# VH-VL binders against q96il0, part 413

Target 1, 167 residues: q96il0
Amino acid sequence: APERGAERRDTAPSGVSRFCPPRKSCHDWIGPPDKYSNLRPVHFYIPENESPLEQKLRKLRQETQEWNQQFWANQNLTFSKEKEEFIHSRLKTKGLGLRTESGQKATLNAEEMADFYKEFLSKNFQKHMYYNRDWYKRNFAITFFMGKVALERIWNKLKQKQKKRSN
Below, E stands for the ipSAE of ESMFold2; O stands for the ipSAE of OpenDDE; V2 stands for 0.75 times the mean of E and O plus 0.25 times the DockQ between their complexes.

## First folded at step 19 (VH-VL)

Design I27 (framework fv_ebrasodebart; at its last look DockQ between E and O 0.36; V2 from the best seeds 0.64)
Fold by ESMFold2, look of step 19:
Structure I27 (fold): chain C 167 residues (1-167), chain A 120 residues (1-120), chain B 108 residues (1-108)
Amino acid sequence: as target 1 above (167 residues)
Amino acid sequence: QIQLVQSGAEVKKPGASVKVSCKASGYTFTEYYISWVRQAPGQGLEWMGWISAHESYTNYAQKLQGRVTMTTDTSTSTAYMELRSLRSDDTAVYYCARDHSYLPRGHDYWGQGTLVTVSS
Amino acid sequence: QAVLTQPPSVSVSPGQTASITCSGDKLGDRFAYWYQQKPGQSPVLVMYEDSERPSGIPERFSASNSGNTATLTISGTQAMDEADYYCQAWDSSGAHRVFGGGTKLTVL
């Protein structure tokens, strides 16, 4: 089993923390935000007697999380790059420099920045639609395997109860 | 029958680019990703990256970042891999392989491979 | 980048059991996959999701994955099983797939 995941307060915005009972009875852990995606990873608890089906479910959840983190890491980099290019282009059109008199990066007012946000969302709409489709399909698959695990556990309880009555 | 058919062998000079195609048939192209894998002569398999069929998600191996571009054309069910700034150690057989978009099925179908030779 | 380590070669007599290992840090927390490649051919998926066998792959192929090691096992090994075998797993860093270096299985 991996060591416990980091509690939220190590790198998280203030406001929420988690405490987990001793390792053998722990639930999943929420770690600090990933540097590039800004998503908080779940550190999955590995039960002592994990069945093959339970293991498959955990691995699928873990892979889905990592798949999602990488997508948003890529998207965040693209957003930052295009934001700076937009600001640079608009400042150039105004005949303004890239820095203020105090030496800080020049910026645009809220209405001007709203143009960027709307343009970015419009440009990336199809990309996010197909991402959402794949995300929902992954979550549907995860839910399906959760159902299979639940049935496996019910069957095992019934089998154990029948064995005890027959003894 | 599910099939991935790749473009023919290429011979290139160092510094050039190559673009390999991979035509899919026998399945719903838009429900899967395409991975690209290469194999230098006498060497093992090296994963290069994947692309979703709608180009909404691409992910490249770090070694190749900046030199590789993967694209798709859904109207022809074709995936493409372009490798730029070629050098002699890019000589390899390049494979496309199907990858499930949301289930951990592995690379269940492979193209026949495309030999790319980079020589002076 | 994660490294998956395989022995360069494994030799077995016909009818005996061959075991090919794939080692990586916490590999048992990932899905492992196995591919067979014969000379001049494309790779063929022989095991997926740690221990699942695709249709058309003989029952003598089995696999397991726990701890730091995934193992492909071929019982009753036949001459036609002589090939290179590659493991593959997901690398959490950058969400990449990684292959092992490959193992040449020789059937004497």
Scores: ipSAE 0.679, ipTM 0.876, lowest interface PAE 0.9, mean pLDDT 85
Fold by OpenDDE, look of step 19:
Structure I27 (fold): chain C 167 residues (1-167), chain A 120 residues (1-120), chain B 108 residues (1-108)
Amino acid sequence: as target 1 above (167 residues)
Amino acid sequence: QIQLVQSGAEVKKPGASVKVSCKASGYTFTEYYISWVRQAPGQGLEWMGWISAHESYTNYAQKLQGRVTMTTDTSTSTAYMELRSLRSDDTAVYYCARDHSYLPRGHDYWGQGTLVTVSS
Amino acid sequence: QAVLTQPPSVSVSPGQTASITCSGDKLGDRFAYWYQQKPGQSPVLVMYEDSERPSGIPERFSASNSGNTATLTISGTQAMDEADYYCQAWDSSGAHRVFGGGTKLTVL
């Protein structure tokens, strides 16, 4: 029975870019693209008088961001690995070395690479469908909590106006 | 009723591999993740990783990278955890637990645990 | 990996309030979860999202967070509440879940 080589799923190192925004910022900050996921991390602002609902929203956004970062970091790593394997396999089949006579890395033409992209997308189609489902559910939950926070803020403003009219 | 039923106890030698199964029932298997947690005798809980349905998402604890593989069979609603290159310090009760894919709800349902003993 | 720190043991008299703390770096930015484990049993989720209770968990269980410390509070502690309690959160990187070392609650 051929030993099915345990495909070492190399997991991307958890190196979230430690972008630290200026301490005096009253706004969310967008960092540079992460080196593994290529996604720009958002540093969420923490108000001095953060309500429990605002805190819950912030934490939910943070968790969703991290989930997304990890997913894409792993996808990009898998893509890069499979791409390299594809190139090596095709070059070998052509009787070509991994390096040209000039010492440059041998590459495939655009047509051959198109076949790789098509195969990769086909192979990962279900994975992307489940990702999209979970992404939409997470964002729906976030949007729902954003609505709650907005209502809470309106209510607090109305209470303050009533108190000012009674004095 | 939601249930997670795990495979029976295992005794292994150092260097061997173990594969533990976790059969889920009472809910839509494809809508949730399965986390794995272990507990050495007299010790605390250790998170090992989690897997989504159809293996679309996997995340392993750094300590177990390269030695652990999590898989799922959606046709049988069963999750599997394989641990390779077993050591004496891998002796533990292994738990599967349900986890949400999109809500921070924690491990709301647990399997009964599987004792894995690694002895020479 | 960020370590969550719990006291190894807490003792309370029946009817008194028990408090179990869990401290960790950036825990204020993460949701805390709490699990109860009795001897020879699987863990049971008792609190999630810092302060939410699953269905079937008694109202005497509550949780809060302040800064980088999460606290599980059991009001009117009963003999049946004697167990090990574990906190859990995502680590500071958000890549992995981590448990606290556990707290043995003894009801004297």
Scores: ipSAE 0.794, ipTM 0.923, lowest interface PAE 0.6, mean pLDDT 91
ESMFold2 (binder alone), look of step 19: mean pLDDT 90; pTM 0.932

Design I28 (framework fv_ebrasodebart; at its last look DockQ between E and O 0.44; V2 from the best seeds 0.67)
Fold by ESMFold2, look of step 19:
Structure I28 (fold): chain C 167 residues (1-167), chain A 120 residues (1-120), chain B 108 residues (1-108)
Amino acid sequence: as target 1 above (167 residues)
Amino acid sequence: QIQLVQSGAEVKKPGASVKVSCKASGYTFTEYYISWVRQAPGQGLEWMGWISAHESYTNYAQKLQGRVTMTTDTSTSTAYMELRSLRSDDTAVYYCARDHSYLPRGHDYWGQGTLVTVSS
Amino acid sequence: QAVLTQPPSVSVSPGQTASITCSGDKLGDRFAYWYQQKPGQSPVLVMYEDSERPSGIPERFSASNSGNTATLTISGTQAMDEADYYCQAWHSSGAHRVFGGGTKLTVL
């Protein structure tokens, strides 16, 4: 039987609309953007004769994507929360209410908001630097295990060829 | 030799806060996350959350969201867990445990535990 | 949210094989981990990545994970294996850890 694997890259052409793989799909495919992170999950192919090493690789890829989606979901919520807290704190310092005369949320002017964006960008840059390091370490580990799976498949093919020739 | 050494037992009143420390040694602190796990008397383990060593990534159990803050100090290789607005049902042994940042190794090293008692 | 269900207790005679189950929806799609906790002690990792054994854990400990069930198996059970055992896995919806309720293994 021809070899089918989960060796497809994490990305696919845009336009894959389903987030739920068909029962008999032989390929990874891309789901719709996650509501909280805006990232598109990969739905990994699960072959029926998956080796233990192939299972480990697939589970690691799945967990890495969930790890990544949760980071960005947290980041999006933190930005919104900290922005609101900054505005509230500055309004309180001025002795102003949270609402304007018209009932809209009170805001700060562009110069005042620049302080928030500068501070958040500085904090966010360091956070992203360490996130990127961990992301690259995860991808290196995944790539290493992909190499091990490839060697396992080559070994199995070579063993099969030697068995046929010995007959 | 890898060790996680926690701060001593604490007795608190309802409504107070507690901050438990976890000092790591024998490994590169910045390459791992720290998970916090608690265990009420006679009960099972409850995962509370995890934090990366640089505080770049935290993830709290939904039940505790808003009451828990986890922090680290990389200069002392120490993780901290603060639980606010304490209730009597927060009485538990609190553990820190090492969590691998990118491999599925589980919680391979645990602190000795810190008993926090919340009573009137 | 996610629930990992373990039997509250399991009893075996010395030398027999003990099996402790951990059930959860699609648990076989996640890495499963097992921890041993003796009275008054911190938990100790005894199995990780479904079936891998840390160095220092006896070969009589093994584990599997498929479908909705992970199983910790202790062959040739000894009195020193008497402890509480907890399974753990990732939450089906994210980067959260979940423990099972625990199983008290009694060696009679």
Scores: ipSAE 0.686, ipTM 0.876, lowest interface PAE 0.8, mean pLDDT 85
Fold by OpenDDE, look of step 19:
Structure I28 (fold): chain C 167 residues (1-167), chain A 120 residues (1-120), chain B 108 residues (1-108)
Amino acid sequence: as target 1 above (167 residues)
Amino acid sequence: QIQLVQSGAEVKKPGASVKVSCKASGYTFTEYYISWVRQAPGQGLEWMGWISAHESYTNYAQKLQGRVTMTTDTSTSTAYMELRSLRSDDTAVYYCARDHSYLPRGHDYWGQGTLVTVSS
Amino acid sequence: QAVLTQPPSVSVSPGQTASITCSGDKLGDRFAYWYQQKPGQSPVLVMYEDSERPSGIPERFSASNSGNTATLTISGTQAMDEADYYCQAWHSSGAHRVFGGGTKLTVL
């Protein structure tokens, strides 16, 4: 049985450079795209009188963001690696070097690259399905907590109005 | 009842590899992740990594990158952790633990642990 | 790697309140989890999402967070509560987890 070479799944380095917004921001801040995931990180605003429910929502959003960032960082790394291997393999099969006579990196044509993209998408289809499932479940949970926070805010406003009418 | 049953104790030489199994039962295996945690004798807990069903999502601790591989077999509801290039400091009890895929619930169920001894 | 810091040991008399702290960088932005481990046993989840208690965990167990510090509180501590306690959170650098160094709780 051919030893299925343990495909060293190189994981992306954990060092996500997170943009730190100015301390005086009263709003969520969107940073530049991360160099590994290409996703724009969000820095969540922390109100001075954050309720326990608001805090829970914020933390859930933060963990979901990190989960998503790590997934795409790994996917992009895998994609880049497989793309490079594909290019090298095809160039070798053509009897071409990795560099042109001008010293530039040899590339494949658009048709050959289309084959790579199709194969890559097909190979990773199931992976993307499970990712989407988990992504939707996480966002559903976040949306549910957003609803709870909204209700809490409404209730607090109503209590304040009642107290003002009683005085 | 939810259970995680691990393979038996292993004795390995330095430079060898070990593969520990964790069979899950009592829940839908594909809806959860499996985390691996180790504990050296008399030491604290060390998180090693996690894997989702069908290996769609894997994260390894930076310290173990390149040496650890986590896999799953959905047909048998079994997770595997392979650690390569074993050292004496890899001597530990290795635990598998269930982890939630979309909720921050922590490791709610644990295996019984597998002792891996690395000795010359 | 960012390490969660716990006191190495805490001692309490029976019936008293035990408090175990866990401190870490950006822990205020993340959920804390708590595990109990008795000698020769697997860890058991005792608290999740900072302050939620799993089914089967006694009500004397509670947890809170303030800033970058999580606290596990055991009210009316019993002899059976003697164990090692570990906090856990997501690591600040990505979607991986980190444990605290552990705290040995002794009931005197």
Scores: ipSAE 0.796, ipTM 0.923, lowest interface PAE 0.6, mean pLDDT 90
ESMFold2 (binder alone), look of step 19: mean pLDDT 90; pTM 0.936

Design I29 (framework fv_ebrasodebart; at its last look DockQ between E and O 0.47; V2 from the best seeds 0.69)
Fold by OpenDDE, look of step 19:
Structure I29 (fold): chain C 167 residues (1-167), chain A 120 residues (1-120), chain B 108 residues (1-108)
Amino acid sequence: as target 1 above (167 residues)
Amino acid sequence: QIQLVQSGAEVKKPGASVKVSCKASGYTFTEYYISWVRQAPGQGLEWMGWISAHESFTNYAQKLQGRVTMTTDTSTSTAYMELRSLRSDDTAVYYCARDYSYLPRGHDYWGQGTLVTVSS
Amino acid sequence: QAVLTQPPSVSVSPGQTASITCSGDKLGDRFAYWYQQKPGQSPVLVMYEDSERPSGIPERFSASNSGNTATLTISGTQAMDEADYYCQAWKSSGAQRVFGGGTKLTVL
């Protein structure tokens, strides 16, 4: 039985670039793209009088963001590794070195790279389907909590108006 | 009833590998993640990583990167954790736990634990 | 690495209120979870999402958060509540989880 080489699934290093927004920001801040995931992190604003429900929403958004960042960091690492292996394998098959005579990294043509992209997408299709499922479920939950927060805010405004009319 | 049933105790030599299984039942396996947690004798809990049921998403603790591999078999609703290059400090009870993939619900169901002893 | 700090032990008399704290950097931005572990048993989830209680967990268990500290409160502590308690949260990066060092609750 061929020893199925334990594909060392190298996970992306946990070093998400921590962009820190200015402390005085009264709004959500979008950071630069993360070097591993290429996703822009959002720094969520924390109101001075944050309700428990608002806090829960904020934490849920944060967790979902971190989950998403880690997924894409892993995916990008896998992509980069497989791409490099593909290039090396093809160059070897062509009897070409990894470097040109000028010392530049040898590259494949656009057609050969198109084959890699097709194969990679096909291989990872199921992975992306499950990712999308989980992503939609998380966002549905977030949207649901957004609705709850909106209702809470409306209710609080109505209570304040009633109290002002009674005085 | 939701259950996670783990494989039996293992005794290994330093440098060897161990593979622990966790069979899930009583719920839709493919809708949840499995987390692995270990506990050395007389010590606290240590999170090792998680895996989605379809292996679409795997995340390992940084300390265990390169030595741990998590896998699943959806046909048998079984998760596996392999730890390689075993050391004496890897002696622990290893737990699988269900992890909610969509909501921050924590580990709501746990396996009974598997004792792995690493001895010369 | 974000470390969650718990007191190593807490002692309480029967019927009194026990409080176990969990402190960590940016814990205020993350959900806290609490687990109970009795000797020779698997951990049991007792609190999730900072203050939510799983089905089957007694009402005497409650949790709160303030700043970077999560607190598990057991009102009317009973002898059966003697156990190790662990807090858990996500790390600030990498979608990884971390446990606190654990707190041994003794009911005197």
Scores: ipSAE 0.868, ipTM 0.949, lowest interface PAE 0.6, mean pLDDT 91
Fold by ESMFold2, look of step 19:
Structure I29 (fold): chain C 167 residues (1-167), chain A 120 residues (1-120), chain B 108 residues (1-108)
Amino acid sequence: as target 1 above (167 residues)
Amino acid sequence: QIQLVQSGAEVKKPGASVKVSCKASGYTFTEYYISWVRQAPGQGLEWMGWISAHESFTNYAQKLQGRVTMTTDTSTSTAYMELRSLRSDDTAVYYCARDYSYLPRGHDYWGQGTLVTVSS
Amino acid sequence: QAVLTQPPSVSVSPGQTASITCSGDKLGDRFAYWYQQKPGQSPVLVMYEDSERPSGIPERFSASNSGNTATLTISGTQAMDEADYYCQAWKSSGAQRVFGGGTKLTVL
């Protein structure tokens, strides 16, 4: 029986972002970054003999992933809008246009942009604190279910050993 | 005894806005989300969106983006839903419902509903 | 976008078993929820996490969810079970909840 332990990229010379998961797979897959959230989705493996408890764990992980993706998609949209507004405001203060002579969007240097990052973090601190609380609560629940699945698997292995001895 | 008590019925003209309140009691308000669900007469349930109690995460139904605003006041354990630019097809009973941030429990407690009628 | 399809109505005789289906693409990959709504009342959660029953809901209510279909089953139906029933699930992306169109259960 071949060992399962590798991502799709074991079959390709290039990086992971060039492929999609195979139609049939025995492993969870990590896909390319989502366009809106910048998070890499996990495509969860579904075995044929998945127990009800294993199903609940997988669905909880999927729901948590989608919850997390939506939060960061919203946050990334806000970040992009506020970043553009900050750049426009600072360019106007300097008397500069929104485009360079070459037609490229005018930008600010790293020191100028550091002010934006500090302001954004400060404004969103409470939002991120409550997000982190909810994220950790979800991960605690997932870890608890993982423990229950582990115990279920140990119990099933012991029952299989008892069955073999009786035969 | 967990309760969600909503504001009274309202009659509005097309183009106006309405703001429905939902006061929570019997649980720790800041540990849950509030979802808003509406039901037009003779129709099914329609999810409108959810908001975390601290307003850290708000997610609106796609068809209502731009017209709906959900807010909370943690000092009074109250959630609010405002719907703007009202149309006659916004006539519905509006419900608030408790929603979980970390367990897949669905909408386990509901308000009594608020009838909003949009007519000339 | 993801649509949950329910039959508009189901009729059963008292004491018989009612089955209400809810169909959606890969619905079995999501948690399914069921709500009961009687005329003039708020909805009441009757099943969550596919098959879990809240405290106070009779044991004659059960549910399952696999493939593209979730099913609410009411065994030994009673006149008080006459109501509208809605399924709910999380959409494939966008963290949005969606309800099915509802099923009117008639006990006659």
Scores: ipSAE 0.670, ipTM 0.867, lowest interface PAE 0.9, mean pLDDT 85
ESMFold2 (binder alone), look of step 19: mean pLDDT 91; pTM 0.937

Design I3 (framework fv_ebrasodebart; at its last fold request DockQ between E and O 0.39; V2 from the best seeds 0.69)
Fold by OpenDDE, fold request of step 21:
Structure I3 (fold): chain C 167 residues (1-167), chain A 120 residues (1-120), chain B 108 residues (1-108)
Amino acid sequence: as target 1 above (167 residues)
Amino acid sequence: QIQLVQSGAEVKKPGASVKVSCKASGYTFTEYYISWVRQAPGQGLEWMGWISAHESFTNYAQKLQGRVTMTTDTSTSTAYMELRSLRSDDTAVYYCARDHSYLPRGHDYWGQGTLVTVSS
Amino acid sequence: QAVLTQPPSVSVSPGQTASITCSGDKLGERFAYWYQQKPGQSPVLVMYEDSERPSGIPERFSASNSGNTATLTISGTQAMDEADYYCQAWKSSGAHRVFGGGTKLTVL
């Protein structure tokens, strides 16, 4: 069995978004794109009278967001590394240096880069399928808890109306 | 019954590599992740990283970046953890543990642990 | 790096209530987990999602997580509860997990 070379799967460093929403805000905020994942993080509002179910929902959303951020950070790192390796290998095959005579970084043409993108997508197809599966499962769970929270809020409103009618 | 069975104890020299296996049974392997945790003698638990069953997603502790590689074999429901450039401070019991892919359930099942001793 | 801090040891008499704390920056904004480890054994999950009990864990085990502190409570502590207890949470950045330093519970 050919020794599958231990592909050094480098994981991207965890980026701490430095964006802080205003302290007096009662809304969710969308931060700037993360430098590694290029995804915009959501800063979830924490209400003073948060129910246990609402808290669970918020924590699930936060965990799913962090999971998603880490996946795309890793994927972007892998993409950048493989792209660089592809460019270097093709330039070498052409007998070209890494820099042009003008000192600029040597680039490949659009057709050659299209081949890279096709190969990269083909190679990572299964990875993306499993990512999508897990992403949908997470979002389904979140949606389910959103429904529960909605029902809880309706029930609490009905109870309050009944108490006001009895007084 | 859900079980995680790990490979036996290893003795390695500094600079060597070790590969620990974790065979899962009693559940659908492809629906969960495997986390790795180590514990040095007389010390606390240290999270090393996790891997999805299809190797679609890996996440390593920053301290171990570049030295650790996690892999899986779905045909045998087995997870592997390789640690390279071993040092004396890598002497520990290494645990595999099941982790959920989409629910925050923690490490609900653990392997029996594998002692790795790094000595000159 | 968000460090989870636990007391190194807690002592209780049989039948008393033991409380083990885990402190971390914004820990209450994340799920907390608790593990029990007896000497020479693998860790066992005793609490998940702040306050949920796995199947087979006695009802005397409970937990809470608010502010910067998660707490494991063992009511009616028994001799068999003597063990090391570890809290765990996700780091504030990334999908990394972190353990507390552990607490040795002694039943006197």
Scores: ipSAE 0.884, ipTM 0.956, lowest interface PAE 0.5, mean pLDDT 93
Fold by ESMFold2, look of step 19:
Structure I3 (fold): chain C 167 residues (1-167), chain A 120 residues (1-120), chain B 108 residues (1-108)
Amino acid sequence: as target 1 above (167 residues)
Amino acid sequence: QIQLVQSGAEVKKPGASVKVSCKASGYTFTEYYISWVRQAPGQGLEWMGWISAHESFTNYAQKLQGRVTMTTDTSTSTAYMELRSLRSDDTAVYYCARDHSYLPRGHDYWGQGTLVTVSS
Amino acid sequence: QAVLTQPPSVSVSPGQTASITCSGDKLGERFAYWYQQKPGQSPVLVMYEDSERPSGIPERFSASNSGNTATLTISGTQAMDEADYYCQAWKSSGAHRVFGGGTKLTVL
């Protein structure tokens, strides 16, 4: 039975964030998932003749990506911590230990865990709503700068065409 | 007129905690983040972290993770910074500063600073 | 944490041009900001987004950022410009801000 190459079995240099953009690339690149956020970072190309507007757009996109990665890294840690605390408190209420007889972490079944998931989503609803607002505002700003860059490029193309015709 | 007014100076013993307040006025509090920055006597500025006005996003400097908690109260337009397990090297002036939620504007308005002295 | 390095001090004669540098690995890939702090006062933002001046900051203040170095330039330096100056940038990872160590500008 055919299987994908050995790269799926390579665990020795394991790191989901270990990625290098190809040399001499002229394009943005999507890297592997970040360990903490599980988001895939964009590695931005910096062209040699970048205009000031193009620089501002690229830097804004980069900062927005890092802002987003940090938010979800924090959320993933909070989720994991609160999940363990919930399991811990429910096991204590039942008079059970934190470990099974085999030494594995004691868990709750899916029905018991449903209360945690509902509570977590309800508690974080407002947080995610305000995160989405800020995410939307950042994307609006990026789109606005993309429009400015597009107009700058049209203007430069028209100026070059007029120079060629007049020469 | 945009202002950030901080609580008064504090004197603490090592191991105690301190909570500094920062009351904002003259702008819509919920449209900005608050950053906290400290400055030890005769030293430079050290960024401590930020908090969004609705507490949807808090982000702490790695050095302070586990010892700092930032909160807000939108009904009073007030941000708070609490530093626990105080040490002598936490003696500093603590500033709050406004931070734009989505544009790269920097810290455009600063509080007057709150001196926190940790000694014994 | 990224390190932003500034010279500890810069001296300039009145009317001359002062230049304060801020060095950090790949700093030119980030927005740079500059703050002025006079003794006993809170910092004041004097440059943002690499080269933009806030309203109320004199035209003699300018800034640039490329490669590994951001530079604050004060032309026609006046005695009132004597202060500590701090650069700031977004850290290369983790969505944190970081300040340079500060530069004391002396106007003789």
Scores: ipSAE 0.718, ipTM 0.890, lowest interface PAE 0.7, mean pLDDT 86
ESMFold2 (binder alone), look of step 19: mean pLDDT 90; pTM 0.938
OpenDDE, look of step 19: ipSAE 0.852; ipTM 0.941
ESMFold2, fold request of step 21: ipSAE 0.709, 0.708, 0.690; ipTM 0.881, 0.879, 0.875
ESMFold2 (binder alone), fold request of step 21: mean pLDDT 90, 92, 90; pTM 0.937, 0.944, 0.937
OpenDDE, fold request of step 21: ipSAE 0.883, 0.881; ipTM 0.955, 0.954

